# Designs tried in a protein design chat: VH-VL binders against q8wyp3r787to878. Part 6

Target 1, 92 residues: q8wyp3r787to878
Amino acid sequence: FQNYLRVAFQEVNSGCTGKTLLVRPYITTEDVCQICAEKFKVGDPEEYSLFLFVDETWQQLAEDTYPQKIKAELHSRPQPHIFHFVYKRIKN
Key: E = the ipSAE of ESMFold2; O = the ipSAE of OpenDDE; V2 = 0.75 times the mean of E and O plus 0.25 times the DockQ between their complexes.

## First folded at step 1 (VH-VL)

Design d02 (framework fv_livmoniplimab)
Fold by ESMFold2-Fast, scan of step 1:
Structure d02 (fold): chain C 92 residues (1-92), chain A 119 residues (1-119), chain B 107 residues (1-107)
Amino acid sequence: as target 1 above (92 residues)
Amino acid sequence: QVQLVQPGAEVRKPGASVKVSCKASGYTFTRYYIDWVRQAPGQGLEWMGRINPSGGKTKYAQKFQGRVTMTADTSTSTVYVELSSLRSEDTAVYYCARSYWGYSYFDYWGQGTLVTVSS
Amino acid sequence: DIQMTQSPSSLSASVGDRVTITCQASQSISNYLAWYQQKPGQAPKILIYAASSLQSGVPSRFSGSGSGTSFTLTISSLEPEDAATYYCQQSYRTPYTFGQGTKVEIK
């Protein structure tokens, strides 16, 4: 099916913006973060990661996970949940 | 019943290469990664790399890049790790382990292959 | 590379004791941490994944906690069969790395 991934960009003083990425089915979170750094013009990409926001919970995605596969699993649930992929700063 | 079956032992001389097999059964082979982890005698665990049997994509630890090759044969549900330019420091038990794409924990392990590098 | 440091390196305890092993990551790994048990001559066995999720078939006396950089494995009441080396492993980024191991011996 279509290989589009909607990613929101959350910046402290810039508000939120988003982009729809055309990605391959087995693109990794690491690959998506590289694309986001380029498209959102991030100067310090090491400070950012891709997060999944679902059920009021933030989950930082590991570099080797597959966002499109995560998306497919969330859509396959009997009662679908609202979820968002968000590229934002990591907080230690 | 999920099983990963490896040979028990291999012996090589310094400078040679060794290819270790791992035969999977009891699950859909192409739905999980297989990772390779080694353990020198009396030492801890060291991750070498992984292969996705669906498509054969690999990822190796930098320490082994250029010396390691991982391959998969979907017709026999078998993965292989080949390590070249062997040194005495490569003497270790080599484990294959199944990992989940969403979290990458190793839920099933082979029994290990003891590779001895000795002159 | 993310460095994983365990403490203690070894311990001796009696059957029935509460045993605690800690694991520190050199940078935040969220909850991408697993714990493994290894007995002499055997392959490692998964105990806990996602920092606190107990693997099916693992006794309930094992539990994990923590997030970010600090993690703990607890055995609430030590059994003789728990004599083993325990390893933590981060799965946040490659290369995946393990702690140096904690050897648990029964007195």
Scores: ipSAE 0.007, ipTM 0.655, lowest interface PAE 9.2, mean pLDDT 86

Design d03 (framework fv_mosunetuzumab)
Fold by ESMFold2-Fast, scan of step 1:
Structure d03 (fold): chain C 92 residues (1-92), chain A 119 residues (1-119), chain B 112 residues (1-112)
Amino acid sequence: as target 1 above (92 residues)
Amino acid sequence: EVQLVQSGAEVKKPGASVKVSCKASGYTFTSYYIHWVRQAPGQGLEWIGWINPRSGSTKYNEKFKGRATLTADTSTSTAYLELSSLRSEDTAVYYCARHKYYGSWFDYWGQGTLVTVSS
Amino acid sequence: DIVMTQSPDSLAVSLGERATINCKSSQSVLYSSNNKNYLAWYQQKPGQPPKLLIYWASTRESGVPDRFSGSGSGTDFTLTISSLQAEDVAVYYCQQYYSTPTFGQGTKVEIK
């Protein structure tokens, strides 16, 4: 299951949309952002990034991180965390 | 760069309360949990609890439940530990530390705040 | 509550020689579903906060010299400093995060 990545698309004035991406195990955050910009038809991709929401916190993922590795680490915890990857604007 | 800067040393009498601050900079404050750990003189490290600054949710070591209160102010990127009903055995250096978005190991620590409880 | 016990309490090693520190947990910190050990190691110098060296029992934190290595699984863990340098004089702590975090009592590493 290491080859699938669920990403939510968050836009002001739009309902929550998501896609399940078939990705390589060592795909980078930058690669995921490029796929998302294409799939979600984003005209200003430089204003967007991939965010990780874990429980009630969130953070922007650096472009050289590996979302599938992050997903595996979160799944590996004895105390499960609820988490989502969200492609959204850096500002708001 | 990432920094956690704590308030200065405190001297308190038994029965008093103390409030220690931890100001974060160089990262998104609401994206990381803040943990509090203390170390009595010449002793080891003891975990007190954590706060999620985004939600205000907290978890406490059972030993500190009822005496420790963890809070966070997102407008100033500052976390707080308040410890009430102080006893002499609460004399320790108190550290804040951040927890990565995955994993309860601590990659950055504050410099520590010495709290001395004596009559 | 998981109790962490380190040995020895103090260790004197000559410069350039190997230092070995042991850590035992009162119950397994290996999560069978992911085969990961929930164990970290820290270095603390006098007057300073602890500094993360290793997490997941054997993964070195970014910027930590490769002379530091972690090994072990389940209840028995080892931190090895392959060639002790003067700057490595410190107290070393193991920490489990399988449950609420607990630390070992520390091992003081000194130069012979």
Scores: ipSAE 0.000, ipTM 0.610, lowest interface PAE 11.6, mean pLDDT 85

Design d04 (framework fv_mosunetuzumab)
Fold by ESMFold2-Fast, scan of step 1:
Structure d04 (fold): chain C 92 residues (1-92), chain A 118 residues (1-118), chain B 112 residues (1-112)
Amino acid sequence: as target 1 above (92 residues)
Amino acid sequence: EVQLVQSGAEVKKPGASVKVSCKASGYTFTNYYIHWVRQAPGQGLEWIGWIYPGSGRTKYNEKFKGRATLTADTSTSTAYLELSSLRSEDTAVYYCARYGRSYAFDYWGQGTLVTVSS
Amino acid sequence: DIVMTQSPDSLAVSLGERATINCKSSQSVLYSSNNKNYLAWYQQKPGQPPKLLIYWASTRESGVPDRFSGSGSGTDFTLTISSLQAEDVAVYYCQQYYSYPTFGQGTKVEIK
């Protein structure tokens, strides 16, 4: 759970792709965004952020949050959640 | 087309174990939870547990603690329920169900009748 | 463990008439952060698996006829079939997914 993070990449008018990232438990949202900008070859990374899609709602993650900790919390809840981490434009 | 296809009916003696399969198709198996629910003849629905195939994580209803084991084989997109130490009150139709976007069970397997008799 | 209780246990309704099924949860299934009720309704016909009708208490699943509607919030919920058809003879179950899933005991709907 703690070694891998699945992140979808959502582009306007081009659909979705995704990558599984090898990450540390203490990796921050800012660190994940830097990795995503490089891996998805984004030329304007300042326009993108990491979002959590959970409970059919979008949540923009603050740069000092810990995605692996968020993932672990969602996995530990009695009510199962379908959730995805999505790297996408802040303004759609 | 999303489908969940379960294994056929089983007849077991008290104390035995049964393993029911649920083969998924038409979607990415590792991206959805699979729940198991049973229904005794003429009775209501009872939740057993869930598995997330992408990680292998499971949660169980306390009532089935120590007797139910949920597993998944991602190479064949198949989920399994194994129930041990069978009793007559375990006689039921066992369903697998996909946990869809609405956080409700949007697709169900056809059910597997497990009969426990001496 | 959230206990779900339906009423009535069985209901006989004439073809074309309205059927109403009630469901009560032992505690609220409304999540204040997203204002959603974690409540679903299923239809089960003999020899078939349950079929999802309603989720989020009032959202109709794709392909479900508009004569089916869900209402309520918190602990008290209702499934309404506005004009009962012959194909609607079934057992109906409410289910909460606010915590570990639990189901009502079921309401059998028959034609009078």
Scores: ipSAE 0.012, ipTM 0.637, lowest interface PAE 8.4, mean pLDDT 87

Design d05 (framework fv_satralizumab)
Fold by ESMFold2-Fast, scan of step 1:
Structure d05 (fold): chain C 92 residues (1-92), chain A 120 residues (1-120), chain B 107 residues (1-107)
Amino acid sequence: as target 1 above (92 residues)
Amino acid sequence: QVQLQESGPGLVKPSETLSLTCAVSGYSISSGYYWSWVRQPPGEGLEWIGFIYHSGSTNYNPSLQGRVTISRDNSKNTLYLQMNSLRAEDTAVYYCARRYYGSKYYFDYWGEGTLVTVSS
Amino acid sequence: DIQMTQSPSSLSASVGDSVTITCQASQDISNYLNWYQQKPGKAPELLIYDASNLETGVPSRFSGSGSGTDFTFTISSLEAEDAATYYCQQYRSLPYTFGQGTKVEIE
């Protein structure tokens, strides 16, 4: 069975688009960033990172974290949380 | 030590499909990096064709999109390039190359290149 | 697509001379530029990455500078083995694009 990860792409002048990625359970943030750079046609991937937007706050995810594990943890919380994974520039 | 080696037919006819292979040794192509094809017409400059990421995702130069397919066979550790509707201007030396990732964004290893001549 | 323009297209110089090549991008590419050396019959080899960083094993006589749209590549004391064609390449955006090349010949 395969897992899905929804990732939004945020550019300063283009607004926000998104893609649903078919990923393995133990995919790392580094691997997700590489896939995003390819699918969103980013030539300067070192300027981008994967962020978690949860409860109106931004968190940059470290390269060795597991987005699907983070997603599962957020889904398992007693109260619903609104969250999004966003691939965007480190500096705005 | 990473080595890339291209091979192909050498001569193809106009309107036919070109098939090239790139054998990789010293590194597993499924483990990482962007694996690319770059061509160079005799006496001219370099043109990036496209790449395949280790996950299987591909990207192609828009000037060639619609004619090019890049694929890989992880069990053989080999990259492939197919280009259809060949024309005389597709005559070039074709290189496979590895694009670095992480904190470096350049082509670090190249094959020796294989000359493809398009002629009837 | 981002257009890369090199100047000059070719030059001839003597051993010991200082040689400068320029590369201009049609759009701002920050420092996302590499320089490669290609000798006849060989594949290109990386010399400089991220506009100014010297690749490991590359002689210190090679240097690069610049940011934005204007970049410079310098060989501070030309040697016979430096006869080659030099290419700049941007990686700010896909597709990756190269300059047309600068041929350096030794007199």
Scores: ipSAE 0.005, ipTM 0.601, lowest interface PAE 14.5, mean pLDDT 85

Design d06 (framework fv_satralizumab)
Fold by ESMFold2-Fast, scan of step 1:
Structure d06 (fold): chain C 92 residues (1-92), chain A 119 residues (1-119), chain B 107 residues (1-107)
Amino acid sequence: as target 1 above (92 residues)
Amino acid sequence: QVQLQESGPGLVKPSETLSLTCAVSGYSISRGYYWSWVRQPPGEGLEWIGFIYHSGRTNYNPSLQGRVTISRDNSKNTLYLQMNSLRAEDTAVYYCARGKWYSGYFDYWGEGTLVTVSS
Amino acid sequence: DIQMTQSPSSLSASVGDSVTITCQASQDIRKYLNWYQQKPGKAPELLIYYASNLETGVPSRFSGSGSGTDFTFTISSLEAEDAATYYCQQYNNLPYTFGQGTKVEIE
């Protein structure tokens, strides 16, 4: 559904957990990061960002981007691709 | 680090078939990304030829449809470009490049190989 | 196919100058635009992706902006090493298309 966004949470070399977030279609990456900080109980949210994982490559998303539109765009492209949104530390 | 290196014949006559190779090191081509070919005629701009996804699926620029085949050999970590029915306007430097699908950019390029089509 | 038109086709400027290049798409491409630098005899190198994001390792004097059909690329203080041809590229639609290039000469 357009209203759900799956986000994985990556902690220090301990594996990933994840949550499915109920979000608005116009939600920004900044808004998603705020929700993730609350849901994953992050005490230092300024050290984290939302990354797009696709084809074994990670890209940090700018705060003014729209994850639901990125998701829709990836789903609408003609070639198969596997992607995940990951909330993780900017630095280790 | 990732490196791409093209090789080919240099000179090809009109109506012949061009065969180029691109040797990739520092990353396994079966693991991810789109692997592309891009050409640049002398003194002109860049033209995207096509790509092959790590799954083996391909997509080609419609302007070249029917003449181009892109393939790979995962065991040799090598990409191939075959273009048939060559014309003088196919004279160009040919690059192989790694493409990131979401951001659509090419982050690693080979040095390029010049292909001249003349009699 | 989406047509990408750059302006100017060439320019000459001195070290320390600020230069601006524009790129116009024939239809709305949102922010799906990248900028490349190509030095004589070399392959293109990515500088900016998604219209405004600076690629890792690229000097901060390079910047990009814009959305929709109008995009701008700026070099805030030219260095001699910036003599090159700069290309925009859209990835909103296949086939990927590039602008015709803008040649930047230092003198």
Scores: ipSAE 0.006, ipTM 0.602, lowest interface PAE 11.5, mean pLDDT 84

Design d07 (framework fv_romlusevimab)
Fold by ESMFold2-Fast, scan of step 1:
Structure d07 (fold): chain C 92 residues (1-92), chain A 121 residues (1-121), chain B 108 residues (1-108)
Amino acid sequence: as target 1 above (92 residues)
Amino acid sequence: QVQLVQSGSELKKPGASVKVSCKASGYTFTSYAMNWVRQAPGQGLEWMGWINTNTGNPTYAQGFTGRFVFSLDTSVSTASLQISSLKAEDTAVYYCARGRYSYKYYGMDVWGQGTTVTVSS
Amino acid sequence: SYVLTQPPSVSVAPGKTARITCGGNNIGSKSVHWYQQKPGQAPVLVIYYDSDRPSGIPERFSGSNSGNTATLTISGVEAGDEADYYCQVWDSSSRHYVFGGGTKLTVL
């Protein structure tokens, strides 16, 4: 069984890119960040984290959270809202 | 206004239990970790651990396992510290302080006013 | 476990520059945060990420961090700066925050 996670890459002096990751249901935010560092070829992965944007709000995801569980919860809301995951610098 | 408000001072006998609460307001409670810091009389700051406010998972520094329990009541944006089997050595001011999940890069920017716990016979 | 070393006290005359050091093995590879604590009060974050100032902290507070020593610098010291100052880092190997022992700044 294959689950997919869409992650946008935000960089100050570069164009916006995105990738769709093939992930396991229990993948952690830390695991996703490691995959993103490799795929987006960042040389300073310690300065980046995974963020969740929902409507007009955003938050940094703790390393021990589960993005697929978060995604499932957001999709199951009575009136689901637009959301996306962004891999970006912590200090912007 | 971003604020952490702690419960009042406590005077306890050895062997008793105490619960210190920390109520958050003015920000999204689950977006920040809650740290606990102890300061014994005339001593420096000592980090006790933190609790992930989104998952409820606590992390304890060495020396603060067993008798110390971090908990949450997210319905009222409150974190709590419970100390069981109190000892004289637990006499201190206990602070809660919020931290970011990017723990390497940001310090604890908002602190509670502190709760004095005195353990004496 | 990781240890941060601070001088127990530093004295400075009003209007002069105070420098408070924080020693740690390869501390320059870590991000250092600094707290000010006045008697009977909770700590206040004055510098984070080696050299950044939170909103409301005067520009006379600055920080640096390289090699084995981080430094908090307070220029044009005022009487109101008299306090205990603590440095802090995250220790990745133990996954714990570590505080220095604190430095009492006296403005004479």
Scores: ipSAE 0.007, ipTM 0.661, lowest interface PAE 9.7, mean pLDDT 87

Design d08 (framework fv_romlusevimab)
Fold by ESMFold2-Fast, scan of step 1:
Structure d08 (fold): chain C 92 residues (1-92), chain A 120 residues (1-120), chain B 108 residues (1-108)
Amino acid sequence: as target 1 above (92 residues)
Amino acid sequence: QVQLVQSGSELKKPGASVKVSCKASGYTFTRYAMNWVRQAPGQGLEWMGWINTKTGNPTYAQGFTGRFVFSLDTSVSTASLQISSLKAEDTAVYYCARYSWGKSYYMDVWGQGTTVTVSS
Amino acid sequence: SYVLTQPPSVSVAPGKTARITCGGNNIGSKSVHWYQQKPGQAPVLVIYYDSDRPSGIPERFSGSNSGNTATLTISGVEAGDEADYYCQVWDSSSDHYVFGGGTKLTVL
């Protein structure tokens, strides 16, 4: 079993940085955001959220969702698509 | 605005063939897979499989191989289900349904259903 | 193949709360979606991703999913809620959509 989650950090003022997080299967989006705030050294974590980018669309993940469940479902999807988890500002 | 419109009801004899169509409108047809779901009289929903609308590649659930064929005509945003060598147990309402990706693969838009009756 | 189990019927008085269960091995590790089907009509999505509501679905519809049981809860039940309800998951191990057998909700 692969207990990791790759998350990109997107900022307008700098190049994209990414980190691979070691997480449990039922980690919530809220928990992932807390880890990202610490690892990316974000001073205003309330302005950020975890987003899912798939092809040309993107969606903000609600705090009580489970990124590992979403990741598993995307890996087994009916139509193969490239997807990324991105930690970024809500208003950007 | 997003709609799936299916062809009309069919009454067939055993051994005949039938083709059910499902026309999509209001969205980009090739961005969403199309599912087929069957419901026999008085029974529950049974997933038959899906078709990749970009490649035309079908995937069939167990029990729906051989006599069942999923196909596409992307020029008119239409998916079709063909059933050959019809049997009485094929009597059912057949639904097409679009999958959504978002947070999961749920079927957010459904066709109105096509009733196929097989009787001698 | 993965199997979802629902009770065949649930009866509830108007204004009370109905609870429809969907049983599956480790279903809490999957995302559960719920569909409402009224006689002669196509199914309508009422809950997706365990607990999210589509636009237009009343707040009295809610969902939960943990362990081996997912639950659709309908509070303040109205006569118009009488329908068949189906749970559904995507089973990644088989790459298949799986439906429960359906539960007929009768408002008596």
Scores: ipSAE 0.006, ipTM 0.639, lowest interface PAE 9.6, mean pLDDT 85

Design d09 (framework fv_falbikitug; at its last look DockQ between E and O 0.03; V2 from the best seeds 0.00; counts 0 for: pae E 14.3 > 2, placed apart)
Fold by OpenDDE, look of step 2:
Structure d09 (fold): chain C 92 residues (1-92), chain A 120 residues (1-120), chain B 113 residues (1-113)
Amino acid sequence: as target 1 above (92 residues)
Amino acid sequence: QVQLQESGGGLVKPGGSLRLSCAASGFTFSDYAMHWVRQAPGKGLEWVGQIRSKAYGGTTYYAESVKGRFTISRDDSKNTLYLQMNSLKTEDTAVYYCTRYGYSWAFDIWGQGTMVTVSS
Amino acid sequence: DIVMTQTPLSSPVTLGQPASISCRSSQSLVHSDGNTYLNWLQQRPGQPPRLLIYKISNRFSGVPDRFSGSGAGTDFTLKISRVEAEDVGVYYCMQATQYPPRTFGQGTKLEIK
């Protein structure tokens, strides 16, 4: 397993910027959100969450999920999938 | 703030044509697959068709009942979804909804709908 | 195509009492990715449909906790623990496991006695 996670920050008027996070395999979504809030300098992190975009749909990840495990699972599928982890406002 | 708004409905004779529009706002329209769903008066919901996002080729799929007569398209620069309806039949009479394919492959956002009446 | 069958089609309920709607699919709705894409929609009179539940049991944003979804494979249930006046309307199950098309149940009309 690679100890990095690519997360895109989606802001309404600023577009998307991506950062590569160095994270352990068993980091939780809650912890990733904390890292994202800090790195993207989000002032109201309670209105943001980590989303998985895969197969043209969005999923809000629960706080107790493991993004690195999700990533590994997606890579293990027989067919390639285009996916993104996106840190964005919940209402979007 | 996320919103869909249909327009273009009206009265048309059998064999006629009509073009519906769906204006999207409050979200990144280009990221989402979009669907049309219709509802005949007093009846249930019926899937009409979908168009994928540009990233996935913008391919379209249609219900058998409308295949060959209806065409779905999108203009991401205008945040607008379209439904071109040709060779309309009386059984096409319905409220037509546009809906976003959002959370976990669910129709999470719906417009108010636009009524299409096909009658001689 | 996967056929969705709801029962009952009409459900008269007394205010404050529970309600239960069943939805059965002609095939398993377990997707190859391991998820089950069974959703519930609510349509109040004169309004467009509204998403209630996605992936069997997840409440969509703004949906009261008196609504719950359960089931697996081909059998699913929507429950309302205590029916309120605003719950009057038609409820639809729909599957998104098949790609495409998406199919809906016939709808269940919830009314107050």
Scores: ipSAE 0.109, ipTM 0.778, lowest interface PAE 2.4, mean pLDDT 92
Fold by ESMFold2-Fast, scan of step 1:
Structure d09 (fold): chain C 92 residues (1-92), chain A 120 residues (1-120), chain B 113 residues (1-113)
Amino acid sequence: as target 1 above (92 residues)
Amino acid sequence: QVQLQESGGGLVKPGGSLRLSCAASGFTFSDYAMHWVRQAPGKGLEWVGQIRSKAYGGTTYYAESVKGRFTISRDDSKNTLYLQMNSLKTEDTAVYYCTRYGYSWAFDIWGQGTMVTVSS
Amino acid sequence: DIVMTQTPLSSPVTLGQPASISCRSSQSLVHSDGNTYLNWLQQRPGQPPRLLIYKISNRFSGVPDRFSGSGAGTDFTLKISRVEAEDVGVYYCMQATQYPPRTFGQGTKLEIK
């Protein structure tokens, strides 16, 4: 089945925008980054990656990870968690 | 730009007290855990303690060497971190840095440091 | 407490030559989330520390590609492929897997011959 993934888009020179993506449970971070590059109209996609803001810090997600699995794991934790997926430049 | 600036350091006698401040700018201060790290003259880095964000309970943690004497607090409305130092000892002499966890619990942004000298 | 041990403590190197710094932890740095929170900091004379590498091998923004990190478990290495004059300073490894306390290595002083 398909789930929704909320991804914020953060640019150095512009504000933060976001989109809700309809993605399969086993879509990889690499695949999500391709979708984000298209949806946010990024001309230099090699300079961007998917990050997770969680536990008060940024975590860069490796290409072969599964964002929907990460999301499910965070939702299942007994301790309160605030987290956001953000597509942004690697170098800032 | 993202920056941290410490202030409040100085010369104090053993048994005295001092309060350090760290002013943050260029980022959403309230979202981050903040840390104090010190460095004695000519020595290495030593973690002093941390304070979590309000979303994570604002809890504080301290190194054993300072527990019971130092208190970390924050004022998110002023984007300011504090370190209250009581019962100061000569071994507390150090440059005190404030820093944040920006990436993967790594200290990505550091202040310039403020010197605390505990001497008679 | 996790103890972080660096070798060497002092490293004189010739400009353009490689340098290597080792860091060993007293216990595994693998977090319950599967990540290893081993970070490297650089401190140039008279300056605050600067983040070089996080999670073993990821270079922080603005860090030149001549810096690389590697390792796993308890043994980690920071490598500088060709040392430049601006690389003079003290290098620290640190662990963020277990707290309190967060712990640092003793530091390795890199000096130009």
Scores: ipSAE 0.450, ipTM 0.852, lowest interface PAE 2.4, mean pLDDT 89
Fold by ESMFold2, look of step 2:
Structure d09 (fold): chain C 92 residues (1-92), chain A 120 residues (1-120), chain B 113 residues (1-113)
Amino acid sequence: as target 1 above (92 residues)
Amino acid sequence: QVQLQESGGGLVKPGGSLRLSCAASGFTFSDYAMHWVRQAPGKGLEWVGQIRSKAYGGTTYYAESVKGRFTISRDDSKNTLYLQMNSLKTEDTAVYYCTRYGYSWAFDIWGQGTMVTVSS
Amino acid sequence: DIVMTQTPLSSPVTLGQPASISCRSSQSLVHSDGNTYLNWLQQRPGQPPRLLIYKISNRFSGVPDRFSGSGAGTDFTLKISRVEAEDVGVYYCMQATQYPPRTFGQGTKLEIK
């Protein structure tokens, strides 16, 4: 049972900060984006999304996915991967 | 041995449909994004589309030239990638390759290709 | 879409001599993560493409050290320090910086003589 998700906030002019969020397993990427918008105090939340950085690339997560399930699946892979969940602007 | 093998190519008339398959072996297929790339006779490579692993939401993306006509799917239990091609045009005539998008962020494994000919 | 433009489109070369292929992109290929996802493929006659170089200059496993890549931003080069007979074929640059779609150059046909 996983209830926490580490999310980095990436902004062009201020660098990166991270927060550990309360994210239950059934909470969708869309809901996580709303939590991030509140926690990171963004004024234009429609310009942001949750991304996964893994395998040397960025992937925007679809709204109807489950970040905690993705995290669990990445941890269960036969080879170790370094990954980050990042809340950042879509255009970047 | 890591391999990809396409099948299902053939001759179809314009407006027809065809389904290609790509059988994977020698690696954990479910971990990888898979792509289709085509090559018209005597011409260069053209990206057709991709499907991500289920870990990345299974999301599909398509080139504008095929969007709405082609559908990519995968069956991880059979280690098989599919390309459903509908409303085929003469311009779709090509060798179709399946390829794996590897951890080097590049197409590191390619199949031998299957020929699709769209002609009256 | 990011347009990839290769020059030359045909490159006749003498065995044992160097060859150089240029690739230009319509936009910077520098991703926001600082990496540049520019790759080179080789397609020998009658064969599928194979990976040569990834991320500008990293040689893929089993690729001879006579192949090298360089460049930055929008301008990239594939070099072969001494061409061998097995190097005949078509070379493509491609970009993976724009997550989709992926785009390729037109290809450069490398021929002996």
Scores: ipSAE 0.000, ipTM 0.585, lowest interface PAE 14.3, mean pLDDT 85
ESMFold2 (binder alone), look of step 2: mean pLDDT 92; pTM 0.952
ESMFold2-Fast, scan of step 4: ipSAE 0.361; ipTM 0.815

